# Designs tried in a protein design chat: VHH binders against a6qnr0. Part 22

Target 1, 346 residues: a6qnr0
Amino acid sequence: MRLVHLDLKGAPPKVCYLSEIFPLFRALGANGILIEYEDMFPYEGHLRLLRAKHAYSPSEIKEILHLATLNELEVIPLVQTFGHMEFVLKHEALAHLREVARFPNTLNPHKEESLALVTAMIDQVMELHPGARWFHVGCDEVYYLGEGETSRQWLQQEPNSKAKLCLSHMEAVASHMRARYPTTTPLMWDDMLRDIPEDQLSGSRVPQLVEPVLWDYGADLDLHGKALLVEKYRKSGFSWLWAASAFKGATGVNQSLTPIEHHLRNHLQWLQVAGSVPADTLRGIILTGWQRYDHFSVLCELLPVGIPSLAVCLQALLHGDFAENVKARVENFLGISSLEEMSFRR

## First folded at step 6 (VHH; framework vhh_7ubx_2)

Design s22
Fold by ESMFold2-Fast, scan of step 6:
Structure s22 (fold): chain B 346 residues (1-346), chain A 121 residues (1-121)
Amino acid sequence: as target 1 above (346 residues)
Amino acid sequence: QVQLVESGGGLVQPGGSLRLSCAASGFTFSSYAMTWVRQAPGKGPEWIATIYSGGSTMYADSTKGRFTISRDNAKNTLYLQMTSLKPEDTALYYCARGYYRGAGYWPFDYRGPGTQVTVSS
């Protein structure tokens, strides 16, 4: 699968905008979308406080899903359930669920109320996504885990560890999904799993419950290290894995490359990783499109900059290379004379 | 099974108005985006307007402000209200299931036989 990630933090693109870009995604070779709603999802009832002022309505969500269906784009919703929970934990009513009182980013995994909260969020999203084959539960960058008072006391007892704490919450969330939605497979970002030893991973139920998404947005991947990591996950009991690259926003430290060159290299490197692992290992790749900090909608990022990069990256993945014939197809599709023209743009 | 039948075309004077209808059958009409497309003699097809299942509408620049797309889900009928008609609007107008996917890409799996609109004095 080739999924385009939509980060909807802070502002929802109008449905009419999505009606323009979904056909484009399909034409470029995408066959699914990963929608990270955050506060743009129309949470109701006791979760109504989580929705932003201009969040989508339920009817708008249904229209988005209909548009995806018309474009043969499989929809995978994403709900953060552990880290990156600022839009949830910033609310004073929910501050008691923070792992560390001063930081609203990490959920306290020791509280029954924490699990009740995130499963209620999942349930409301699933109600509008019936038949979703995959559901992403986040779980990346769980910073400050173990630093709360309850966790610090808990960690003083053998055989307790941060890894066990992390895996226990992941298992609880994923078990809820498997039990309530038996045809839906949970996905999660893999960074919190990378340093957990194989014996601890296989000792948990997490490998039987989830498909991890291995993310790396660099232009130069450690190909051997990725292959070893994949091998560790397979030996731990994971049946399927996903890769995640970036088509915008994540150029980081490779300043000598243009953004398009950086993202193209990232995708070509992931193709090398895919070629070095068994054929039944990777379900697909997620092309992430992270929002710039605080002030820009998906529309602002996709229209001026993201679309050329997305076109290059999707076509490279679809064709397995970026030879001159593929480059010519992208230039023709975008209506430009040369991709090198883009190198003079920021 | 899927059928789309257009009606309402005819001869109109420049500046005139015309209302096109498309009767749909064989599918759950309310669940699909519906589109109007036209083809002038010797030209390729041109997308005109789309109405999504939720009611959102999109228009081609050539018709924006002059044409209004609408639907009646109870009657399984799509409409195109055309005003301020110009000779350039002369074409065979088709009803299609689905929406426009950009220049040169036509994702319509079903379209009707079309209804002729002629704008002439």
Scores: ipSAE 0.000, ipTM 0.112, lowest interface PAE 20.5, mean pLDDT 83

Design s23
Fold by ESMFold2-Fast, scan of step 6:
Structure s23 (fold): chain B 346 residues (1-346), chain A 121 residues (1-121)
Amino acid sequence: as target 1 above (346 residues)
Amino acid sequence: QVQLVESGGGLVQPGGSLRLSCAASGFTFSSYAMTWVRQAPGKGPEWIATIYSGGSTMYADSTKGRFTISRDNAKNTLYLQMTSLKPEDTALYYCARGYYRGQGYWPFDYRGPGTQVTVSS
């Protein structure tokens, strides 16, 4: 699969804008979207405090899902359940669930209330996404894991370890999903799993419960290292894996490569990784767009900054290369004479 | 003092149904996750199902689709509705305060004495 990631934090696109870009995603070769709601999801009941003032309504979420269906885009929702929990843990009522009191980004995995909170969030999102085949539970960049008072005391006892703590929470969240939604497979970002030895991974239930998403946004990937990491995950018991690239994001002001060239190289490198691992190992690739869409920019210019990069990257993935004929196709699709001319445009 | 007392076990034929109950006292029942665990003769304890304080549920693969965990906070009572029972479900069933964290982590601070379920022809 080729999924476009939509980061809806803070400045989410209006539904009418999505009605314009979903057909474009489909035309460029995407067959799904990974939608990261954060506080833009219309949480209700005891979770209403998580809802931003201008969050989508349930009817707007329903419209977004209908638009995806009309454009043959599989929808995978993403809810952070461990790290990147600032929109949840910033609230005074939930501050007691922080791993470290002074930092609102990491959930304390020792509290029953922590699991109750994140599973309730998953359940409300799933209620508006009936029939979702995959659900991403986040679990990336769990900063400060093990540094809370409860964790420090727990870690002093044999045979406890930071890896065991991490895997225990992941297993609890994923087990909830598999149990309550048996046709939905949880996805997780892989960074918290990368340094866990094969024997510890295979000793947990995590490989039987989730499909990890291996992310790397660099222009030059360690192809051999990626192949070894994939093999470790397979030997640990993971049945399917995903790759994640980026089609937008800062490449640095002093880069000799344009942003488009950087992201294209990233995707071509992932194609090489895919070619070096056994068939039926990678389920798909997620093209991440961590910066939010700028509606004002689109209205002032007919093409947003990220669209040329997305077009190049999706077409490279679809055709397995970015030869002159594919480049010409993208240039024609975007209505431009040369992609080099787009490198410095906003 | 925390007390958990199970009831509802008995002899049942394969394919039959039973409803187990667990009466809780000595703590604020609604604030805790509650779990069902079973132990077959000569085997270690096996986690079956958990219901969290917020109402969310989690099940072991062996019981998924056949067992339903529920609670009545007004009555301080936990339930396990068992259907399509198999000889392999024969075990002592007990309720526990707390939730299963996976990876062999058993955070249960209190459990009941159990109720025997026997599935045979």
Scores: ipSAE 0.000, ipTM 0.133, lowest interface PAE 20.2, mean pLDDT 83

Design s24
Fold by ESMFold2-Fast, scan of step 6:
Structure s24 (fold): chain B 346 residues (1-346), chain A 121 residues (1-121)
Amino acid sequence: as target 1 above (346 residues)
Amino acid sequence: QVQLVESGGGLVQPGGSLRLSCAASGFTFSSYAMTWVRQAPGKGPEWIATIYSGGSTMYADSTKGRFTISRDNAKNTLYLQMTSLKPEDTALYYCARGYYRGSSYWPFDYRGPGTQVTVSS
């Protein structure tokens, strides 16, 4: 599969704009979308405090899903359940669920209320995505894990470890999904799993519950290292893996435009990784489009700024290379005389 | 215990060069992307450069062509070679573990105390 990631934090596109963009995704070779709603999802009831003022309505979410169906795009929703929980944990009512009181990034995995919170979020999102075959639970960049007072006390006891703490929370979230939504497979970013030894991973239930997404946005990948990491995950019991690249974002807080050459190289490197691992190992690739949040740069316009890069990257993946004929096809699709024109005008 | 310690800062003339170092300890250095960030007097932090675990690099537009980020995994050390320095490069420079992917609030879980770079005649 070839999925386009939509990061909706801060400036979600109008539904009418998505009606233009989804046909373009299909035409360029995408067959799915990963939607990261964050506070743009219309949470209700006791979770109403999580929705932003300008969040989508339930009817708008249903319209987005209808547009995806019309354009033959598989929808995978993403809800952060461990790290990147700032939009949740910034609220005074939920601050007691922070791993470290000073930092709203990471959920405290020792509290039963933490699991109740994130499973309630998953359940509300699933209610509007009843046919989802996959659901991404995040779990990346779980900063400060182990540094809260409860965790520090817990870690002093043998045989407890930070890896066990991490895997325990992941297992609890994924087990909830599998039990309640038996036709939906949880996905998670792989960075918190990379340094966990094979025997410890295989000793957990996590490999039986989730499909990890291996992400790397560099122009030059460590191909051998990626193959070894894939082999470790397979030996640990994971059945399927995903790759994740970037078509925009991931370049730093003060860059508004993504270099097309960098992202093209990233995708060509992932194609080499895919070719070096056994068939039926990688389910697909997610082209991430991170929206920047910082105090130094104005957030660039959503998806339109990244369209030339997305077109190049999707077409390279679809054709397995980026030869002159593929480049010409992209230039024709974008209505430009040269890709260099797009790179240098911005 | 994760520690990052910067060194190599100082006073330089415009057009000059400096090489900054960051000594890392307490984690598997080779497994992480590493970043340089600076904070100018009276300003917020500004991302400068990132080097991924595989060796790929990314630079801020303000420093592309003038600064070079590199690493020595055997020594657990991150470097920033700075050339053609300008007065506006005056800042506290610090290294951080990780890189910015656009969706995190202050995305670095660890950073050093910084090393001061002053560019003045």
Scores: ipSAE 0.000, ipTM 0.225, lowest interface PAE 15.5, mean pLDDT 83

Design s25
Fold by ESMFold2-Fast, scan of step 6:
Structure s25 (fold): chain B 346 residues (1-346), chain A 121 residues (1-121)
Amino acid sequence: as target 1 above (346 residues)
Amino acid sequence: QVQLVESGGGLVQPGGSLRLSCAASGFTFSSYAMTWVRQAPGKGPEWIATIYSGGSTMYADSTKGRFTISRDNAKNTLYLQMTSLKPEDTALYYCARGYYRGSNYWPFDYRGPGTQVTVSS
């Protein structure tokens, strides 16, 4: 699969705009979307406090899903359930669920209320996505895990470890999904799993519950290291894996590649990784579209800026390379005479 | 055990240069994005630069064009080359494992104890 990731934090696209670009995604070779709603999801009841002022309504979510269906795009929703929970844990009413009081980004995995919170979020999102075959539960960059008072006390007892703490919470979230939604497979970002030894992963239930998404947004991947990591996950019991690249992101002044060249190279490198592993290993690739860091604007609609890069990257994946004929096809799709005119070096 | 140890800080005059190093151990360094963060006296931590596992880089606006992040995977070492230093660059600089995703909070799962950079005459 080739999924386009929509990071809806801040200034989400209007539904009428999505009705124009979903056909373009399909034409470029996408066959699904990963939607990271954050506070743009219309949470209700005791979770009403999580929705932003400009969040989508339930009817707007249903319209987006209808538009995806019309354009043959599989929808995978994403709800952060461990790290990157600032939009949840910034609220005074939920601050007691933080792993570290000073930082609102990591959920305390020791409290039953923590699991109740994130499973309630999952359940509300699933109610609007009843046909979802996959659901992404996040679990990346769980910063300062183990540094809260409860965790510090827990970690003093053998055989407890930070890896065991991490896997325990992942297992609890994934088990909830598998039990309540037996036709939906949970996905999670793989960074918290990378340094966990094979025997500890195999000893947990996590490999039987989830499909990990291996992410790397660099222009030059460690191909050998990726192959070894894939093999570790397969030996640990994971049945299927996903890759994740990026079609937009900031680059430095001293970067030798333009942004489009950087992202194209990232995708070509992931094709090399895919070619080096067994054919039944990777389900697909997620082209991530994270917000630009060096531009502070909660009102910025970021997706239109990334369309040229997305077109280049999707077509490279679809054709297995980016030869002159593929480049010409992208230029024709975008109605431009040259891709170079849309890029510049800093 | 994961360990990050910074070095290279010191006193420098405005307009000067410094190179910071961060020695990493206890994990597969080449598989992780690495970040430099600084904290000035009386202020919260500020993200400075990230280098992804493949070598691609990202910089904060305050340091673009003046600072260069780099890595040597064979030596498990992260670097920050700082030029055209200003008094407002005075801070404790620490390296961290991971990358910035657009969050306003930059606590990372592992960070070093930091190395002090003071820019004054």
Scores: ipSAE 0.005, ipTM 0.402, lowest interface PAE 10.9, mean pLDDT 85

Design s27
Fold by ESMFold2-Fast, scan of step 6:
Structure s27 (fold): chain B 346 residues (1-346), chain A 121 residues (1-121)
Amino acid sequence: as target 1 above (346 residues)
Amino acid sequence: QVQLVESGGGLVQPGGSLRLSCAASGFTFSSYAMTWVRQAPGKGPEWIATIYSGGSTMYADSTKGRFTISRDNAKNTLYLQMTSLKPEDTALYYCARGYYRGSAYWPFDYRGPGTQVTVSS
């Protein structure tokens, strides 16, 4: 699969704009979307405090899903359940669920209330996504894990370790999904799994519960290292994996590659990784479109600016290369005479 | 236990250069993207540069052409070469594990205590 990631943080696209870009995604070769809601999801009841003032309504979510269906785009929702929980843990009522009191980023995995909170979030999102075949539970960049008082005491007991702590929370979240939504498979970012030895991964239930998403946004991937990492995950018991690339991001004037060239090379490198692993290993690739912040209090909406890069990257993935005929197709689709012209723009 | 320790900051005149270092320990350094972030007096953190595990680099527009991020995986060390320094580059510079991706708060799972860079005549 080829999924386009939509980061809806801050100023999310209006439904009318999505009605214009979903046909575009389909035309460019996408067959799904990964929707990262954060506080833009219309949480209700005891979770109402989590939604932003300008969050989508339930009817707007249903409209977005109908638009996706019309354009043959598989929808995968993303809800952070471990790290990147700032929109949740910033609230005074939920601050007691922080792993470390001074940082609102990481959920305390020892509290039953923590699991109750994130499973309630998952359940409300699933209520509006009843046909979801996959659901992304985040679990990336779980910073300060193990540094809270409860974790420090827990880690003193044999055979406890930070890896076991991490895997236990992942297992609890994924087990909830598998039990309650048997046709939905949890996904998670792989960075918290990368350094966990094969024997510890195999000793957990996580490989049987989730499909990890291996991300790397570089122009030059360590192809051998990626193949070894894939092999470790397969030997650990993971049945399917996903790749994640990026179609937008910042670059300096001294880079040897333009921004579009950087992202194109990233995708061509992932195609090489896919070709070097056994068939039926990688389920698809997620083209991430993270919202850019040069400062934490400043949000820059980049989706319209990223469309040329997205077109290049999706077409390269669809055709397996970026030869002159594919380049000409992208130029024609974007209504431009030359991509070299666009590569002079930063 | 993840640890990041910055060094190399100091007082420098406008137009000068400094090289910052960050010593990393407690994790497989080569497997992670590494980032430099700065915080000027009275302001929030500002992302400066990221180097991915594969060696590719990304820079903030405010530092384009002036700063170079690099790494030495054998030494578990991250570097930031700063040239053509300006008074507005004055800040506490932090080494962080991970890449910047739009978090409203501190987006990195670990950061060092920082090293102060002051640019004045």
Scores: ipSAE 0.000, ipTM 0.210, lowest interface PAE 16.0, mean pLDDT 83

Design s28
Fold by ESMFold2-Fast, scan of step 6:
Structure s28 (fold): chain B 346 residues (1-346), chain A 121 residues (1-121)
Amino acid sequence: as target 1 above (346 residues)
Amino acid sequence: QVQLVESGGGLVQPGGSLRLSCAASGFTFSSYAMTWVRQAPGKGPEWIATIYSGGSTMYDDSTKGRFTISRDNAKNTLYLQMTSLKPEDTALYYCARGYYRGSKYWPFDYRGPGTQVTVSS
């Protein structure tokens, strides 16, 4: 599969814009979308505090899903359940669920209320995504895990470890999904799993419950290291893996444009990785589109700049290279005379 | 308490090389992405390179091919190998905990005091 990631925080596209963009995604070779809602999801009831002022309504979510269906795009929703929980843990009412009191990014995995919170979020999102085959539970960059008072005390007891703490929360979240939604497979970002030894991974239930997404946005990848990491995951019991690249964002702090050259190189490197692993290993590639929300970034300019990069990257993945004929096809699809002008802009 | 201490800076001639080190303590080093940032007088901080917890790396275009970021998790140490140094590389270099992922989240919550690199003939 080739999924386009939509990061909807801040200033998300209106539904009418998505009605124009989804057909383009399909035409370029995408066959799915990964939707990272954050506070744009219309949470209700006791979770109402999580929705932003400009969040989509339930009827708008339903319209987005209908548009995806019309364009033969598989929808995978993403809900952060461990790290990157700032939109949740910034609220005073939920601050007691932080792993470290001064940092609103990581959920305390020792509290029963933490699991109740994230599973309630999953359940509300699933209610509006009936028939989802995959659901991404996040779990990337769980900073400060182990540094809270409860965790520090827990870690003093053998055989407890930070890896066991991490895996136990992942297992609890994924087990909830498998039990309640037996036809839905949880996905998670792989960075918290990368440094866990094979024996600890295979000793947990996590490999039987989730499909990890290996992400790397560099222009030059450690191809040998990626192959070894894939082999470790397969030996640990993971059945399928995903790759994740970037078509926008994830570049230098000083860059305001998405450099097409950088992102194209990233995708060509992932094709090399895919070619070096067994055929039934990678389920697909997720092209991530992170929003720049820094003081120096211009959000409204990112969408039109991101589209040329997305077209180049999707077509390179679809054709297995970016030769002159593929480049000409992209230029024709975008109605432009040359991509060179864009590639010379930083 | 999280501590980051840089070393290895100094005066070097154009075209020369330097290796910077950053000694980390007070946290599980292997679980965090680590970044090198530089700041020249009168300018804002410029991101140079990030090495993620899994070992993958990302560089800005101005240093790609000339600088190599690496880490030794057994020693809780981050490195920056700099080659083909230019006068424009003159800056205070500091290591930071975290990485840049677009503008959604800027997790440079801790950084060291820095080590000065001066490229001059």
Scores: ipSAE 0.000, ipTM 0.225, lowest interface PAE 14.8, mean pLDDT 83

Design s29
Fold by ESMFold2-Fast, scan of step 6:
Structure s29 (fold): chain B 346 residues (1-346), chain A 121 residues (1-121)
Amino acid sequence: as target 1 above (346 residues)
Amino acid sequence: QVQLVESGGGLVQPGGSLRLSCAASGFTFSSYAMTWVRQAPGKGPEWIATIYSGGSTMYADSTKGRFTISRDNAKNTLYLQMTSLKPEDTALYYCARGYYRGSTYWPFDYRGPGTQVTVSS
């Protein structure tokens, strides 16, 4: 699969805008979207406090899903359930669920209320996404894990470890999904798994529950290191893996490459990784489009730079290269005479 | 286990130069992208530059052309060469393992306590 990631933090695109870009995604070769709602999801009841002022309504979410169906785009929703939970844990009513009191980014995995909170979030999102084949539970960059008082006390007991704590929470979340939504497979970012030894991973139920998403946004990947990491995950019991690249990211320019050249090279490197691992290992690739904490991110990155980069990257993935004929297709699709108009260099 | 220790900060005049270092331990340094992030007094963290495991670099617009990120994998050390320093570059500078997503809390985990850079006449 080729999924386009939509990070809706802070400034969600209007549904009418999505009605224009979903056909574009399909035309470029995407066959799915990963939607990271954060506070833009219309949480209700005891979770209503998580809604932003400008969050989508349930009717708008249904319209977005209809547009995706119309354009043959598989929808995978993403709900952070461990790290990156600032939009949840910033609220005073939920601050007691923080791993470390002064930092609102990581959920305390020792409290039953923590699991109840994130599973309630998952359940509300799933209610509006009936038939989702995959659901991403986040779990990336779980910073400060092990640094809270409860965790420090727990870690003093043998054979407890930070890896065991991490895997325990992941297992609890994924088990909830598998039990309640048996046709939905949980995904999670792989960074918290990378340094966990094979024997500890295989001793967990996580490999039977989850498909990890291996992410790297560099222009030059460590191809051998990626192959070894894939092999470790396979030996640990993971059935399928995903790759994640980036078609946009932080504002800035590589010293030797334009942003578009950097992202294109990232995708070509992931194609090399895919070619070097056993067949039936990778489900697909997620092209991530991270929003910065900047009021103009959507307009500045998605409209002028993001779309040309996405076109280049999707077409390179679809055709397995970015030769002159593929470049010509992108230029034609974008309605431009040359990608050099966009400051693109080979 | 993962430990990052920043050094090289100090007081410099506008237009001056400074080189920051970050000593890494507890992980396979060569396998990770490394990032510099700064936090000015009363402001949130700002991403400055990233260097990927293969050597590719990315810079924030505010520092492009003035700052150079580099790494020495044999020494497990990350560097930031800063030139043409401005008063607005005054901040506590942190190194971090990985790519910065723009989270206001993300870089605090991998700070050593950071290294203070003050640009004042």
Scores: ipSAE 0.005, ipTM 0.455, lowest interface PAE 10.0, mean pLDDT 84

Design s3
Fold by ESMFold2-Fast, scan of step 6:
Structure s3 (fold): chain B 346 residues (1-346), chain A 121 residues (1-121)
Amino acid sequence: as target 1 above (346 residues)
Amino acid sequence: QVQLVESGGGLVQPGGSLRLSCAASGFTFSSYAMTWVRQAPGKGPEWIATIYSGGSTMYADSTKGRFTISRDNAKNTLYLQMTSLKPEDTALYYCARGYYMGSGYWPFDYRGPGTQVTVSS
């Protein structure tokens, strides 16, 4: 699969704009979307405090899903359940669930209320996505894990470790999904798994529950290192893996243009990784499109300015290379005479 | 367990360049955003630049266009390339685990001992 990631932090597209770009995504070679709602999801009831003032309505979410169906785009929702929880933990009513009291980014995995909170979020999102075959539970950049008072006390007991703490929360979240939504497979970012030894991974239930998403946005990938990491995950018991690249991201707070050459090179490198691992290992690739770094930082790059990069990257993935004929196809799709005008910032 | 060790500081003339390095150990380096912070004598800490685990970068207005933050995940090393140095850049430079939230809080659970940068003729 080739999924386009929609990051809705700060500046979510209007539904009418999505009706214009979903056909374009499909024409360029995408066959799915990963929607990272954050506070743009219309949470209700006891979770109403999590929704932003200008969040989508339930009817707007249904319209977005209908538009995806019309364009043969499979929808995978993403809900952060461990790290990147600023939009949740910034609220005074939920501050007691922070791993470290002064920082709102990481959920305390020792509290039963933490699991109740994130599973309630998952359940409300699933209510509007009843046919989802995959659901991304985040779990990347779990900063400060182990640094809270409860965690420090827990870590003093043998055989407890930070890896065990991390895996236990991941297992609890994924087990909830598998039990309640047996046709939905949880995904999670792989960074918190990368340095956990094979024996500790295989000793947990996580490999049987989730499909990890290996992400790297660099122009030069460590191809041999990626192959070894894939082999470690397979030996640990993971059945399927995903790759994640980037078609846009922050290049500086005042920069509005995506560095197309960097992102193209990233995608060509992931094609080399895909060619070096056994068949039926990678389920697909997620082309990530970050809007901003976090809730407290400035908006770095809007979706419209990333579209030329997305077109280049999707077509490179579809054709396995970016030769002159593929470049001509992209120029035709975008209605432009030359990509050189978009490739350089100057 | 977690250790951050900076190097590469020194005395340079205005307009000069320096490259700072930070060697990280005791944690999964690739999973964390990494930040450079500086502190001049008698002043509070100033955020300089952050590089996120995904490779995205952010810079303070005072250093934007002059400094470049980068990382090598295979070597667990963070870098700061500094150009067009000014006397006002004189400070102790710290490597820190985490990112700047912009809320006035310093959300760094670990920082190194720092490396001194002095810009003077």
Scores: ipSAE 0.000, ipTM 0.209, lowest interface PAE 18.4, mean pLDDT 84

